VHH binders against Uncharacterized protein MJ0448. Designs and how they scored, part 2

Target 1, 256 residues: Uncharacterized protein MJ0448, of Methanocaldococcus jannaschii (q57890)
Amino acid sequence: MIKILVDNTAYKKFFAQHGFSALIEINNKRILFDAGQNSITLRENLRLFNEKEGFDYIVLSHGHYDHCDGLKYVIENDLINGKVIAHKDAFLDKYAGNRYIGIDEEIKEYLLKKADLEIIEEPYKIDKDIIVSGYVPREYEYEMEEFQCIKDGKRVKDEVNDDMFLIAKGILITGCSHSGIINVVEYGKKLSEIKGVLGGFHLVGVSDNYLNRIVDYFKSQDFWIMPMHCTGFKALTKLSQLNNFVYGHVGKIIGI

## First folded at step 4 (VHH; framework vhh_7pa5_2)

Design g20 (from e4 with G55K)
Fold by ESMFold2-Fast, scan of step 4:
Structure g20 (fold): chain B 256 residues (1-256), chain A 120 residues (1-120)
Amino acid sequence: as target 1 above (256 residues)
Amino acid sequence: QVQLVESGGGMVQPGGSLRLSCAASGFTFSDYAMSWVRRAPGKGPEWVSTISYSKGSTSYADSVKGRFTISRDNAKNTLYLQMNSLKPEDTALYYCARDEIYFESGFDYWGQGTQVTVSS
């Protein structure tokens, strides 16, 4: 079972927020994939789903605040029962212009010093049905938003190498697909049979040529798609015309 | 606390005009790019138009170019959409959306929407 906990769009009683989070429950494991941007939204949506149990795994799609800062609720309520899985670059100081967009300092300090942190760059198998991608190779042309980070004391371009996805029983879950959604899906196909793709596709602000290429790519696939979060309204409009399109929102439950 | 309230919708015949308004409160309006998004019955959200926070640069969906004009009044914290030459295909619930200009782009704080119905 996958439950969407945080997304820019919410259904009925749930709270919407810029950010992403999903709960995956399979094989007697509870996995929190991202946590949204603040503790209040995550707390209330977990409550509305009647979710009170801790998590065996926390997986961070990448180190941006709108995916990680809801962890404050998880940390303060002792809900981490096992490993936190992340790429090492998730913990860099990250910027959009002069604005800090990285993980909250207190959360970052807890994860680095007190959590059971598993830093990965290669595919990491949680069990027979669950794999975390590690670094996503950028083999296909894609468009990136311009970010910066601090490396070795210097402000440099941030390629968002920490961007990762998770596959659970053939369903690929991505946070924001900063590595390019085609690269995400094609790499996912090398790791598992893909039956569905959900999460943020990062298509806000992309060129019309790139967006049309993405639309054509998904027309040729035999899996369903549920673009959310950072996909953006223009891209959602075009993708919603596809026969394999599914609407995603907080409150959505997918059986697996 | 952040609030967006759309108004100005209604029923019009094809070829008619409407002007939508969005009253913003709870944030510094002039610091954000603003957009109009619509949802037709049985369809997903469609981006319609965006206006920047600076200089008022604008962009439009191909379906509305030449017919719709987005504008803003920063002194009144109000966003507008002038809709001319309306078509039945423009029938939708129209939303005002605040753009997140500093990070990964996207829209937060949608309003409740205002219904536009174009029919004879």
Scores: ipSAE 0.000, ipTM 0.178, lowest interface PAE 15.0, mean pLDDT 83

Design g21 (from e4 with S30D)
Fold by ESMFold2-Fast, scan of step 4:
Structure g21 (fold): chain B 256 residues (1-256), chain A 120 residues (1-120)
Amino acid sequence: as target 1 above (256 residues)
Amino acid sequence: QVQLVESGGGMVQPGGSLRLSCAASGFTFDDYAMSWVRRAPGKGPEWVSTISYSGGSTSYADSVKGRFTISRDNAKNTLYLQMNSLKPEDTALYYCARDEIYFESGFDYWGQGTQVTVSS
């Protein structure tokens, strides 16, 4: 099953927060995909789901604070039972203008020095039913938010090469789709048959032309979609008109 | 318009405590790492402490480690410095500073400072 632990929208008793996190339980494995923005929200939503056990894998969709900084709770309570999987660029110092948006430095230090860290760039199989994408090729035109990072002591454009997704039994889970949601889905189709797509689609602030292209793209697909987090209200209202739309929020459980 | 306003300074005896506050306005406070920097009489600026944008990580100068605690309240746009076991050498003007995030480290905005005097 998949349980949504952190999202910008929450159901009833659950806590909402700018961020994303999902728990995947398959084949007696517990996988934490992202951790949200802070310890309090992740802690309380895990408690409300009655989730007390640690994680066999932690997968970082990319190195932004609203996906990683909730790991402070996981680290401080010794809930990491196995590997942390990430792209190497997740650990760069990352910025939006003058704003630091990268992983909290204490968390970054723990992951690099103390955790069982598996750095990947190519698809990584956790088991026969679970694949982490690695680097997502940018084959289709998309609209990028302007980010910067530090490479070789220089402040340069951040292409967010660390953007990754996970597929669990045909369900694609994306953090924020900084590589373009069409690129995410099309690459996913090369790795597995896709039955559903959920997570952040990163459609906040995009042009109307690009948004209409995304709507038309998803209208033509046979799988369901559950856009969340960074998808944004305008995109969500348009996507909600599709027959394959599913409303996502903290508290949502998907059987697989 | 970015504005940083420090308060909480004053006179205190050695071994005493003070809590400094910095009220921030004119920018999204939780997007920036924040620092405390001090300037003692006749000396240049000395970095004291930094806190990350989320409050999750902190760092301290060796001279204050174990005695000072930096914290922030992002809901109130306020930065704090709790100073314990104060020493005469802690006497300085204390500045709240917003971290400049460019190729070389620095501070792009500073407050006006608040005076801390530790004397017998």
Scores: ipSAE 0.000, ipTM 0.089, lowest interface PAE 22.7, mean pLDDT 85

Design g22 (from e4 with A33T S57K)
Fold by ESMFold2-Fast, scan of step 4:
Structure g22 (fold): chain B 256 residues (1-256), chain A 120 residues (1-120)
Amino acid sequence: as target 1 above (256 residues)
Amino acid sequence: QVQLVESGGGMVQPGGSLRLSCAASGFTFSDYTMSWVRRAPGKGPEWVSTISYSGGKTSYADSVKGRFTISRDNAKNTLYLQMNSLKPEDTALYYCARDEIYFESGFDYWGQGTQVTVSS
């Protein structure tokens, strides 16, 4: 099953917050995909789902605070029972303008020095039904957010090479799709048959021409979509008109 | 205290031009994506244009593409909207809006607005 733990929209008793997190339970494995942006929201939503057990895997979609900083709760309560899987660039100092948007420094230090950290760039199979993408090739034109990072002591453009997704029994879970949602889905199709796509599509602030291309792309697909988090209001209103659209929120459970 | 103060509105004939300004204070202007939103008489709010924190990315509503240009001066904490080839349909109260934190789809602060009237 997949349970949505953190999203910008919540249902009934759950707490909404800018961020993303999903719990995947398959083949007696518990995987936490992202952790939202703070301890309080992740803690309360786990409690409301009656989820008290630790995680066999933590997978970081990329190194932004709104996906990683909820890990403070996980770390402080000793809930990491296995590996943390991430791309090496997730640990760079990351910025939007003058604002730090990377992983909290204490969390970063714990992950690099104390966690069982598995750095990947190639697809990583957790088991036959669960694959982490590794680096997503940018083969299709997309519109990228303006980010910067520190590399070799210099502040340079951050192309978010650390952007990764996970596929669980044909369902693709993406954090923010900074690599371009079409690139995410097309690469996913090379790794597995895709039955559904959920998570952040990163369509806030994109041009209308690009958004219309994305809408046309998804209209042509035979899988369902559940755009969340960074997809944004304008994109959600257009995507919601598609027959394959599913409304996503904290509290959503998907059977697999 | 965050403040957004719009100016530059007024009356103009169809085909004319106006340049709107928004003076921002009380926050680090260069850290925020900024937008223009308008409300026509008897209508709900309509998003017009957005500009990224650096000014390198812009987007526009289909109704204004090719006619309006959004820009910013981070040294002066000022947002601009250059409106060309104005139409009666552009008549509205125009608001400067700050996008709250990257990836949020809404606006956390709005100005009081500046009235644009395009007579025909």
Scores: ipSAE 0.000, ipTM 0.298, lowest interface PAE 12.2, mean pLDDT 87

Design g23 (from e4 with I101R)
Fold by ESMFold2-Fast, scan of step 4:
Parts: sequence; structure tokens; C-alpha cells
Structure g23 (fold): chain B 256 residues (1-256), chain A 120 residues (1-120)
Amino acid sequence: as target 1 above (256 residues)
Amino acid sequence: QVQLVESGGGMVQPGGSLRLSCAASGFTFSDYAMSWVRRAPGKGPEWVSTISYSGGSTSYADSVKGRFTISRDNAKNTLYLQMNSLKPEDTALYYCARDERYFESGFDYWGQGTQVTVSS
């Protein structure tokens, strides 16, 4: 089962917020994939799903606040029962211009000092049906948003090497696809047969040529897509015209 | 609780017409967008058409545009698919689906489907 806990749009009683989070329950494992941007939204949506139990795994798609800062709720309520899986670069200080967009410093400190943290760069298999991607190779041309980070004390371009996805029973879940959604899907195909792709596609502010290429790419695929979060309004309206499009929102449940 | 029952399938010659119906129960039909999905032999499910909760907007797969018409009667809790100019490649099991529950239990559909066979 996959439950959408945080997204920019919400169904009926649920709370919407800029951010992303999904709960995956499979093979007696509970996996929290991202946590949204604050405690209140994650707390209330978990309550509305009647979810009170902790998590065996927490997977961070990448180190931006709108995917990680809801972990404050998880930490303060002792809901981490096992490993936190992340790329090492998720813990860098990250910026969009002068705005800090990285993980909250108190959350970051907890994860680095007290959590059972598993740092990965290569695919990590949770079990026979669940794989975390590790680093996504940038083999296909894509358009990247301009970010900076602090690396070895210097402010440098952030290529978001910490961007990762998870596949559960053929369903690929991505946070924001900063590595390029085509790169995400094509790498996913090397790890598993893909029957669905959901999450943030990061198509806000991309050129019309790139967006049309993305639309054409997905039109030719045999799997369904559920673009959410950072996909953006213009891209969402174009992708919604595809035969394999599914509308996603907080409250959505997918059987697996 | 939720139940969708498809009917109206059958065998028809190329160029013929069929009208599929789906009787819905166990939920407030007028609150949901509804879809038709088909599965051809040896292939995965293909989305065919969607109609909004009010019937004010409709969308169609490129393969059926201009030939199929989706409609609904909210007073009777019934969804329809009028299929004209049928082609052999339209041969499939046709499912009625609630749009927001389309992927619950993977490819689980609320109804059992109705078989459409287009052959000479």
C-alpha cells in the first residue's frame, strides 16, 4: 500500500502544503518517503489516515526543507524504529540564491548524531520488492534549477547529487526529480520493471522545448504517471491530457 | 460497499456500434469522475475515456476520439459508453472505474468488465 501524506493538493478532509511525503507499507515494513515541510501538516494527515505506528525506514529523496522538515514531528514523537536512508550530500547547507533551502539544522544534527543513518550512493535493497536508487546518473539532457551548496567550506553549484527515488513493487516514487525525470525513469527501468511513476517531476520553469520532450517521452510509455508537488501547473495541464495520467493528491491510496 | 456492474458488450462486425452501461451503487455517484478502461488480449490496461462528476467535461484516448462518446445519468447512477465505427483493435474487456480509485489494489477495477469483440 502507498498513502500520499503530503502534496501541494489534498482530497477533502486532508491538509495540503508545499512539500512531499508518502507512506509505503509492504511485506510487514513501514517506510516513510520524505516528510513534507512542517510538523503540523504531517501530524494531521497521519492522524486522518489513522496512522499511529512508527517507521521501520525513513528514506530522504534529497536534502531540501520541503521534503525533510516534517521529520521534526517524527523525531519528537519517537517514531523512528529503524534506519534513515539518505545520500551524504543531503546534509549539505543548500541555497536558492540567498535563501537557505536545506534541512533544518536541529533535524540535521539529530539525524547525523542520534539516528541509525545509512548513507548510500548505489542502489540499496530494503527487501526483494523495495529498492532505493542511490545516485541517479545524468545520461539524458535535462534542465536543472540553479542551486548552491556549501562543500568543504566553499559555496559551489549544487547539482543535487543527493536526489534519489524508491521503487516498491514496480511503482517508482520520486521526491522532486532534480536529476531530470527522464534520467530518473530510465535508471529506474534498469533496476526494476516499472508499472507506475509518481511524485514530483520538477518541471516548474522549464523551457517549452524541454516540456514538450517530457510530454512526448511519457506519451510513449506503458506505465501510468501521477505527477505531483514540484511538477508545476503548466506541466500538469499538459501531462493531464495523456492517456496514462492519474490525478494525485494527499489522501490517495494505491494498492500494491 | 461500492459496486460497479458493466453490461452491453457483445460481438459486432467492423463498422458496427455498441452501447456499454455501468450501474453504480454504494457511493454518491455524482461526487466522482468516472472512466472507461479496456484490456485487450495480451496487453495491459488502456485508458479509454473520462467524464467529470457533473458531465460538463469529457476526455478521450487518441485511438477512440470521434468514434466513442462517454456520458452519465446522475439521477440513475449510470455511466455509458457509446461506441461507433468499431474496429478489430477495439476488441477488449471494458471496465467501468471510479477515477480517484483507478489504481486501488494495482489494476483492481470495481466491476468484472464486459467483453467487446469486433470481428467479421
Scores: ipSAE 0.000, ipTM 0.106, lowest interface PAE 20.0, mean pLDDT 83

Design g24 (from e4 with I101L)
Fold by ESMFold2-Fast, scan of step 4:
Structure g24 (fold): chain B 256 residues (1-256), chain A 120 residues (1-120)
Amino acid sequence: as target 1 above (256 residues)
Amino acid sequence: QVQLVESGGGMVQPGGSLRLSCAASGFTFSDYAMSWVRRAPGKGPEWVSTISYSGGSTSYADSVKGRFTISRDNAKNTLYLQMNSLKPEDTALYYCARDELYFESGFDYWGQGTQVTVSS
């Protein structure tokens, strides 16, 4: 079972917010994939799903605040029952121009010093049905947003090497696909048979040429897609014309 | 507190027209690009149109281009959508949205929506 906890859109009683979070329950394991950007939205949407139990795994798709800062709720209520899985670069100081967009400093300190933190770069198998990608190779041309980070005391371009996805019973879950959604899916196919792809596709602000390439790419696939979060409405409008398109929002439940 | 209140929806016959309005408060309206987004029954959001902070630039979804016109009145903190040549496929709840100028996504605030039903 996958439950969408945080997304930019919500239906009915749920709360929408810029950010992403999903709960995955498989094989008696509870996995929190991202946590949104604040404690209040994550707390209320968990309550509305009647979810009270802690998490056996927390997986960070990447180190941006809109995916990680909801962890304050999880930390303050002792809901981390096991490992936190992340790429090492998730913990860099990250910026968009003058704005800090990285993980909240108190959350970052907790994760680095007190949590059972598993740093990965290669695929990490949680069990027979659940794989975390590790680093996503950039084999196909993609368009990247302008970000910076502090590395070895210097402000440099942030390639978002910490971008990771999770596959659960053939369903690929991505946070924001900063590594390029085609690269995400193609690497996912090397790790598992793909039956569906959901999450943020990061198509806000991309060129029309690149967007049309993405539409044509997904038109050729035999899995369903559920683009959310950073995909953007222009891209959503074009992708919604595809036979394999599914609408996603906070409150969505996918049986697996 | 940021507030967006849509109005002007209703029932019309195919080929008819409606004008939607969105009253904004709680922020400096003239500093933000604004959008109209719609949700048909059982479906997710579909972007309809965007207008720049000054009103000098507009864009439209292919499905509504030539039929819909977005406009704004910054002195009145109001966004408009003029809908002409309405089709049954335009039936949806229409939302006013404030564009998120952050690095990701397209908007950060939604109104409550106004229902548009196109039927004979």
Scores: ipSAE 0.000, ipTM 0.163, lowest interface PAE 16.7, mean pLDDT 85

Design g25 (from e4 with I101V)
Fold by ESMFold2-Fast, scan of step 4:
Structure g25 (fold): chain B 256 residues (1-256), chain A 120 residues (1-120)
Amino acid sequence: as target 1 above (256 residues)
Amino acid sequence: QVQLVESGGGMVQPGGSLRLSCAASGFTFSDYAMSWVRRAPGKGPEWVSTISYSGGSTSYADSVKGRFTISRDNAKNTLYLQMNSLKPEDTALYYCARDEVYFESGFDYWGQGTQVTVSS
């Protein structure tokens, strides 16, 4: 079972917010994939789903605040029952222009000093049916946003090497696909048979040429798609015309 | 308080041009990507164009590409939309919108809109 906890769009009673979070329950394991932007939205949507139990795993798709800062609720209510899985670069100071977009400093300190933190770069198998990607190879051309980070005391381009996805019983869950959605899906296919792809596709602000290439790519695939979060208004409009498009929102439940 | 105030709309004949402006205040303008969104009578909102926080990247809806140009002046906290070769189907209320965070889907603040009518 996958439950969408945070997305930019919500159904009926649920709360929408810029951000992403999904709960995966499979093989008696509870996995929180991202946590959204703040405590209030995550708390209320968990309550509306009648979810009260802690998490055996927390997986961070990447180190941006709209995916990580809802962890304040999880930390303050002692809901971390096991490991936090992340790429090492998730903990860099991250910027868009002068705006800090990285993980909140108190959350970052807790994760680095007190949590059972598993830093990965290679695929990490949680269970026979559950795998975290590790680093996504950039084999296909894609368009990146303008991001910076601090490395060795210097502000440099941030390639978002910390971008990771999770596959649960053939369903690929991505946070924002900063590594390029085609790279995400193609690497996912090497790790597992793919039956569906959901999450943020990061198509806001991309060129028309690239967007049309993405649309054509998904037309050729044999799986459903549920683009959410950072996919963007224009891209959602085009992708919604595909036969295997599924509308995603907070409150969505997927059986697996 | 965050404020976005659009101006420059009006009535114009098909084939004409208009330049829209959006004056931003109450936040650091240069930290945000900005967009233009329009709403035609009886229709839902349609995204028109986006510009990055630095002005280094722009994107356009297929319906306006080649005819409209988005630009910004970070020193003046102003967003622009140059509209050329206007068509009757461009008739709409045009909104200036601040993108939530760096180029992610959704807008956290909208202006009150400026009316563009292409007719007569």
Scores: ipSAE 0.000, ipTM 0.181, lowest interface PAE 15.7, mean pLDDT 86

Design g27 (from e4 with Y102W F103S)
Fold by ESMFold2-Fast, scan of step 4:
Structure g27 (fold): chain B 256 residues (1-256), chain A 120 residues (1-120)
Amino acid sequence: as target 1 above (256 residues)
Amino acid sequence: QVQLVESGGGMVQPGGSLRLSCAASGFTFSDYAMSWVRRAPGKGPEWVSTISYSGGSTSYADSVKGRFTISRDNAKNTLYLQMNSLKPEDTALYYCARDEIWSESGFDYWGQGTQVTVSS
């Protein structure tokens, strides 16, 4: 079972927020994939789903605040029962222009010093049905939002090497797809049979030519798509015309 | 009802200092990043500084870096901006903003503003 806990769009009783979080419950494991951007939204939506138990795994899609800073709730209520899985670069100081967009320093300090942190670069199997991607190769042309980070004391371009996804029983869950959604899906296909793709596709602000390539790509696939979060209104209007489109929001439950 | 009330503005000579305050109510202050934004007469809004929910991370516009310090007191639901070495170019209305980033809007709640005038 997959439950959407945080998204920019919410069903009637749930709370919407710029951010992403999903709960995956499978094989007697509870996995929190991202946590949204603040404690209140994650707390209230967990309560509305009647979710009171801790998490066996926490997986960070990448190191931006709108995916990680809701971990304040999880940390303060001792809900981490096992491993936190992340790429090393998730913990860099990250910027959009001069604006800090990385993980809050107190959360970062907790994860690095006190959590059971598993830093990965290669695919990581949680079990036979659940895999975290590790680094996503950039083999296909994509358009990237311009970010910066601090490496070795220097402010440099952030390629968002920490961008990762998770596959649970053939369903690919992505945070923001900063590595390019085609790269995400094509790498996913090398790791597992894909039956569905959900999460942020990061198509806000892309060129019309790139967006049309994405639409044409998804027309040829035999899986459903549920674009959410950072996909953006223009991309959603085009993708919603596809026969394999599914509308996603906080409160959505997917059986697996 | 979400409310943000700025104070501490005034008139000051170049090289002087001012401390701005923003009193927040109607929401859980400690769960939100907060920003200061300013607007000079006849110009659009300019972002000045942001502080994370805990106060552990801060960032500044290049025009104010090294001169301004953003801070917060979560127990008092108050945001601060300490402004040192003020320049005539710092003359503006200063707004406290709650930071719930939607890429299209930037900030979801703004206060009424407090006027800062730097003149010789």
Scores: ipSAE 0.013, ipTM 0.536, lowest interface PAE 8.2, mean pLDDT 87

Design g28 (from e4 with Y102F)
Fold by ESMFold2-Fast, scan of step 4:
Structure g28 (fold): chain B 256 residues (1-256), chain A 120 residues (1-120)
Amino acid sequence: as target 1 above (256 residues)
Amino acid sequence: QVQLVESGGGMVQPGGSLRLSCAASGFTFSDYAMSWVRRAPGKGPEWVSTISYSGGSTSYADSVKGRFTISRDNAKNTLYLQMNSLKPEDTALYYCARDEIFFESGFDYWGQGTQVTVSS
């Protein structure tokens, strides 16, 4: 089962928040993929799903606050039962203009000093049905939001090399696809047969030419798509017209 | 604190024109794409138009192409929507969004909107 815990859109009783989180339960493993933006939303939506158990794995899609800062709830309630999997660049100081958008400093310190942290760049297989991508190659032209990070004491462009996805039984789960959603899906196809793609597609503020390319790309696929979070309303409106579109929100459960 | 204040709505006859404004504060306006979204009576929200952070790229819903023009003044932190050849179907509350994420946030960062009514 995949349960959507945090998204910008929520079903009736659940709480919406700018952010993303999904719970994957498969092969007697509980995996938390991202944690949303704050403790309150993650806590309440876990309660509404009747989820009280800890997590065998935590996977960070990338090092932005709206995917990681809900971990404060997880840390404070001792719900980490195993490994935290992340790319090393997730822990860089990250900025959008003058705004800090990286992981909260207290959470970052906990993960680096006290958690069982597994830093990856290559695909990481949790088991026969579950793989974390590692670094996503940028083989196809895509549009990036302008970000900065601190690397070796210098403020440089942040290519978001820490962007990763997870595949569980053919379902690809992406946080915000900062590496380009076509790059995410094409790399995913090299790692597994893809039956569905869900998460943030990062199409907010993109050009019409790029958006039309994305729509045409997905129209040609035989898997379903469930774009959420940073996909944005303009892109959702266009993608919702595809036969393979599925509406995603907090409260959604996908059978695996 | 992010603040968006819409203005410029009103009542107009079919074929008329209105110019909506959105005054933005509490963030670096020039760093964000901006959108106009509308909600017609009894309907859900409909995306109308988006403009890139620099103003170099614009996009429009098919229902308004050729009639509406989105623009921005980054020096004044203001977003505009010039609406020409208005139709009764354009009757709606019009909202300014800092980016498409505000729309998905269900009005937490949107203003009260500005009402546009097109009728004789």
Scores: ipSAE 0.000, ipTM 0.134, lowest interface PAE 17.2, mean pLDDT 84

Design g29 (from e4 with F103G)
Fold by ESMFold2-Fast, scan of step 4:
Structure g29 (fold): chain B 256 residues (1-256), chain A 120 residues (1-120)
Amino acid sequence: as target 1 above (256 residues)
Amino acid sequence: QVQLVESGGGMVQPGGSLRLSCAASGFTFSDYAMSWVRRAPGKGPEWVSTISYSGGSTSYADSVKGRFTISRDNAKNTLYLQMNSLKPEDTALYYCARDEIYGESGFDYWGQGTQVTVSS
């Protein structure tokens, strides 16, 4: 089962917040995919789902605060029962202009010094039914938001090489798809048969030409889509007209 | 109810220093990144500095880097901005802001502001 814990949109009693988090429960494993941007939202939504147990795996989609800083709650309550899986570049200092948008330093310190941290670049199988992508190849044209990071003491363009997704029983879960949603899906198809795609599609602020290309792309697919988080209102309005569209929000549960 | 109350503004000569404070209430201060934003006469808001929830990460606008220092005391629910080597161009209302990004919005709660005037 997949439970949406953090998203920009929430149903009824749940709390919305800019960010993303999903709980995946499969094969007696509990996986936390991202954690949202703060302790309060993650804590309250876990409570409202009646979720009190720790996690066997934590997977970081990428190293931005709105996906990682809710880990403060997880760390402070000793809810990490196993591995934290991330790309090495998730731990870089990351910026939008001069604004720091990376993982909070206290969380980074904990993950690097005290957690059972598994750094990956290649696909990583948690189970026969669960795979983390590793690095997503950029083969198809996409529009990237301008970010910067610090590498070897120098401020450089951040290609967000740490962007990763997870596939659970044919359902692809992406954090923000900074590598381009078409690249995410096409690489996912090489790793598994895809039955559904959910998460952030990163279509806020993109051009109309790119957005129309994305709409046409998904119109041709035989899987369902549940665009969330950084997809944005304009893109959601267009994607919601597709026959394979599913409305996503905090509180959504998907049986698998 | 969320409240942010700034203080510490005033008049100072070029090269002088001021320390701004922001008292936060109505929310769990230690769970949020906090920012300072300023508005000069006749201009739109300009972001000045941000500090992470723990205080472990900070960032600054190029115009103030090396001169201003942001800090926080989570036990006192208070945000600070130490301003050194002040310039006439720093004259503005300074706002304490809670850093909540929703879609394209940068901040969800702002204080009333405190006036900083740098003149000879």
Scores: ipSAE 0.011, ipTM 0.464, lowest interface PAE 9.5, mean pLDDT 87

Design g3 (from e4 with T50R)
Fold by ESMFold2-Fast, scan of step 4:
Structure g3 (fold): chain B 256 residues (1-256), chain A 120 residues (1-120)
Amino acid sequence: as target 1 above (256 residues)
Amino acid sequence: QVQLVESGGGMVQPGGSLRLSCAASGFTFSDYAMSWVRRAPGKGPEWVSRISYSGGSTSYADSVKGRFTISRDNAKNTLYLQMNSLKPEDTALYYCARDEIYFESGFDYWGQGTQVTVSS
């Protein structure tokens, strides 16, 4: 089962917030994929799902605050029962203009110094049905938002090399698809048969030309899509016209 | 108001059988695919079985395939799960779940569950 814990849109009793988090439960494993933006939203939505147990794995889609800073709740309540899986660049100081958008420093220190941290760049199998992508190759043209990071004491362009996704029983879960959603899906197809794609598609602020290319791409696919979080209102209205579109929100449960 | 009420759980010996029922109300039952999901103590939820809105298509988790049969009666707004050759590992709280009309693996409403315990 997959439960959407944090998204920009929520259903009924659940709390919405800019961010993303999903709980994956299969093969007697509990995986937390991202944690949203803060402790309060993650805590309340876990409570509303009646989820009290810790996590065997935590997977960080990338090192932005709206995907990682809810981990403060997880850390403070001793809910990490196993490994934290991340790309090494998730821990860089990250910026959008003058605004720090990276992982909270206290959370970052905990993950680097005290957690059972598994740094990956290549595909990592949690088990026969669950794989974390590692680095996503940028083979197809895409539009990237301008970000910066600190490398070797210098402020440089951030290519968001830490962007990763997870596949659970053919369902691809992406945090924000900073590597380009077509690159995410095409690489996913090389790792597994894809039955569905959910998460942030990173289509906020993209050109109409690129958005139309994305719409045409998904129109031809045999899997369902559930675009959320950073997909944005304009892209959601266009993608919602597709026959394979599913409306995603906090509170959604997917059986697998 | 959408309501799903499970019944038919109980205690049974290994190799025994139980039939679960789910009474649905507050929506047009025949428009929705339905699923059974279970949760054992100390474990995560596991999807068990699904049936299409017409009853023409069914699917099962590998762990229960050949032992469990899902069915529905659209005239009575009732979903069933016939469980045969029960094993101790089938011990769990069983939930009836309503699927979204256009999404076969998504659930928007769940019942409160019915307990199944397989023990000698």
Scores: ipSAE 0.000, ipTM 0.134, lowest interface PAE 19.5, mean pLDDT 86

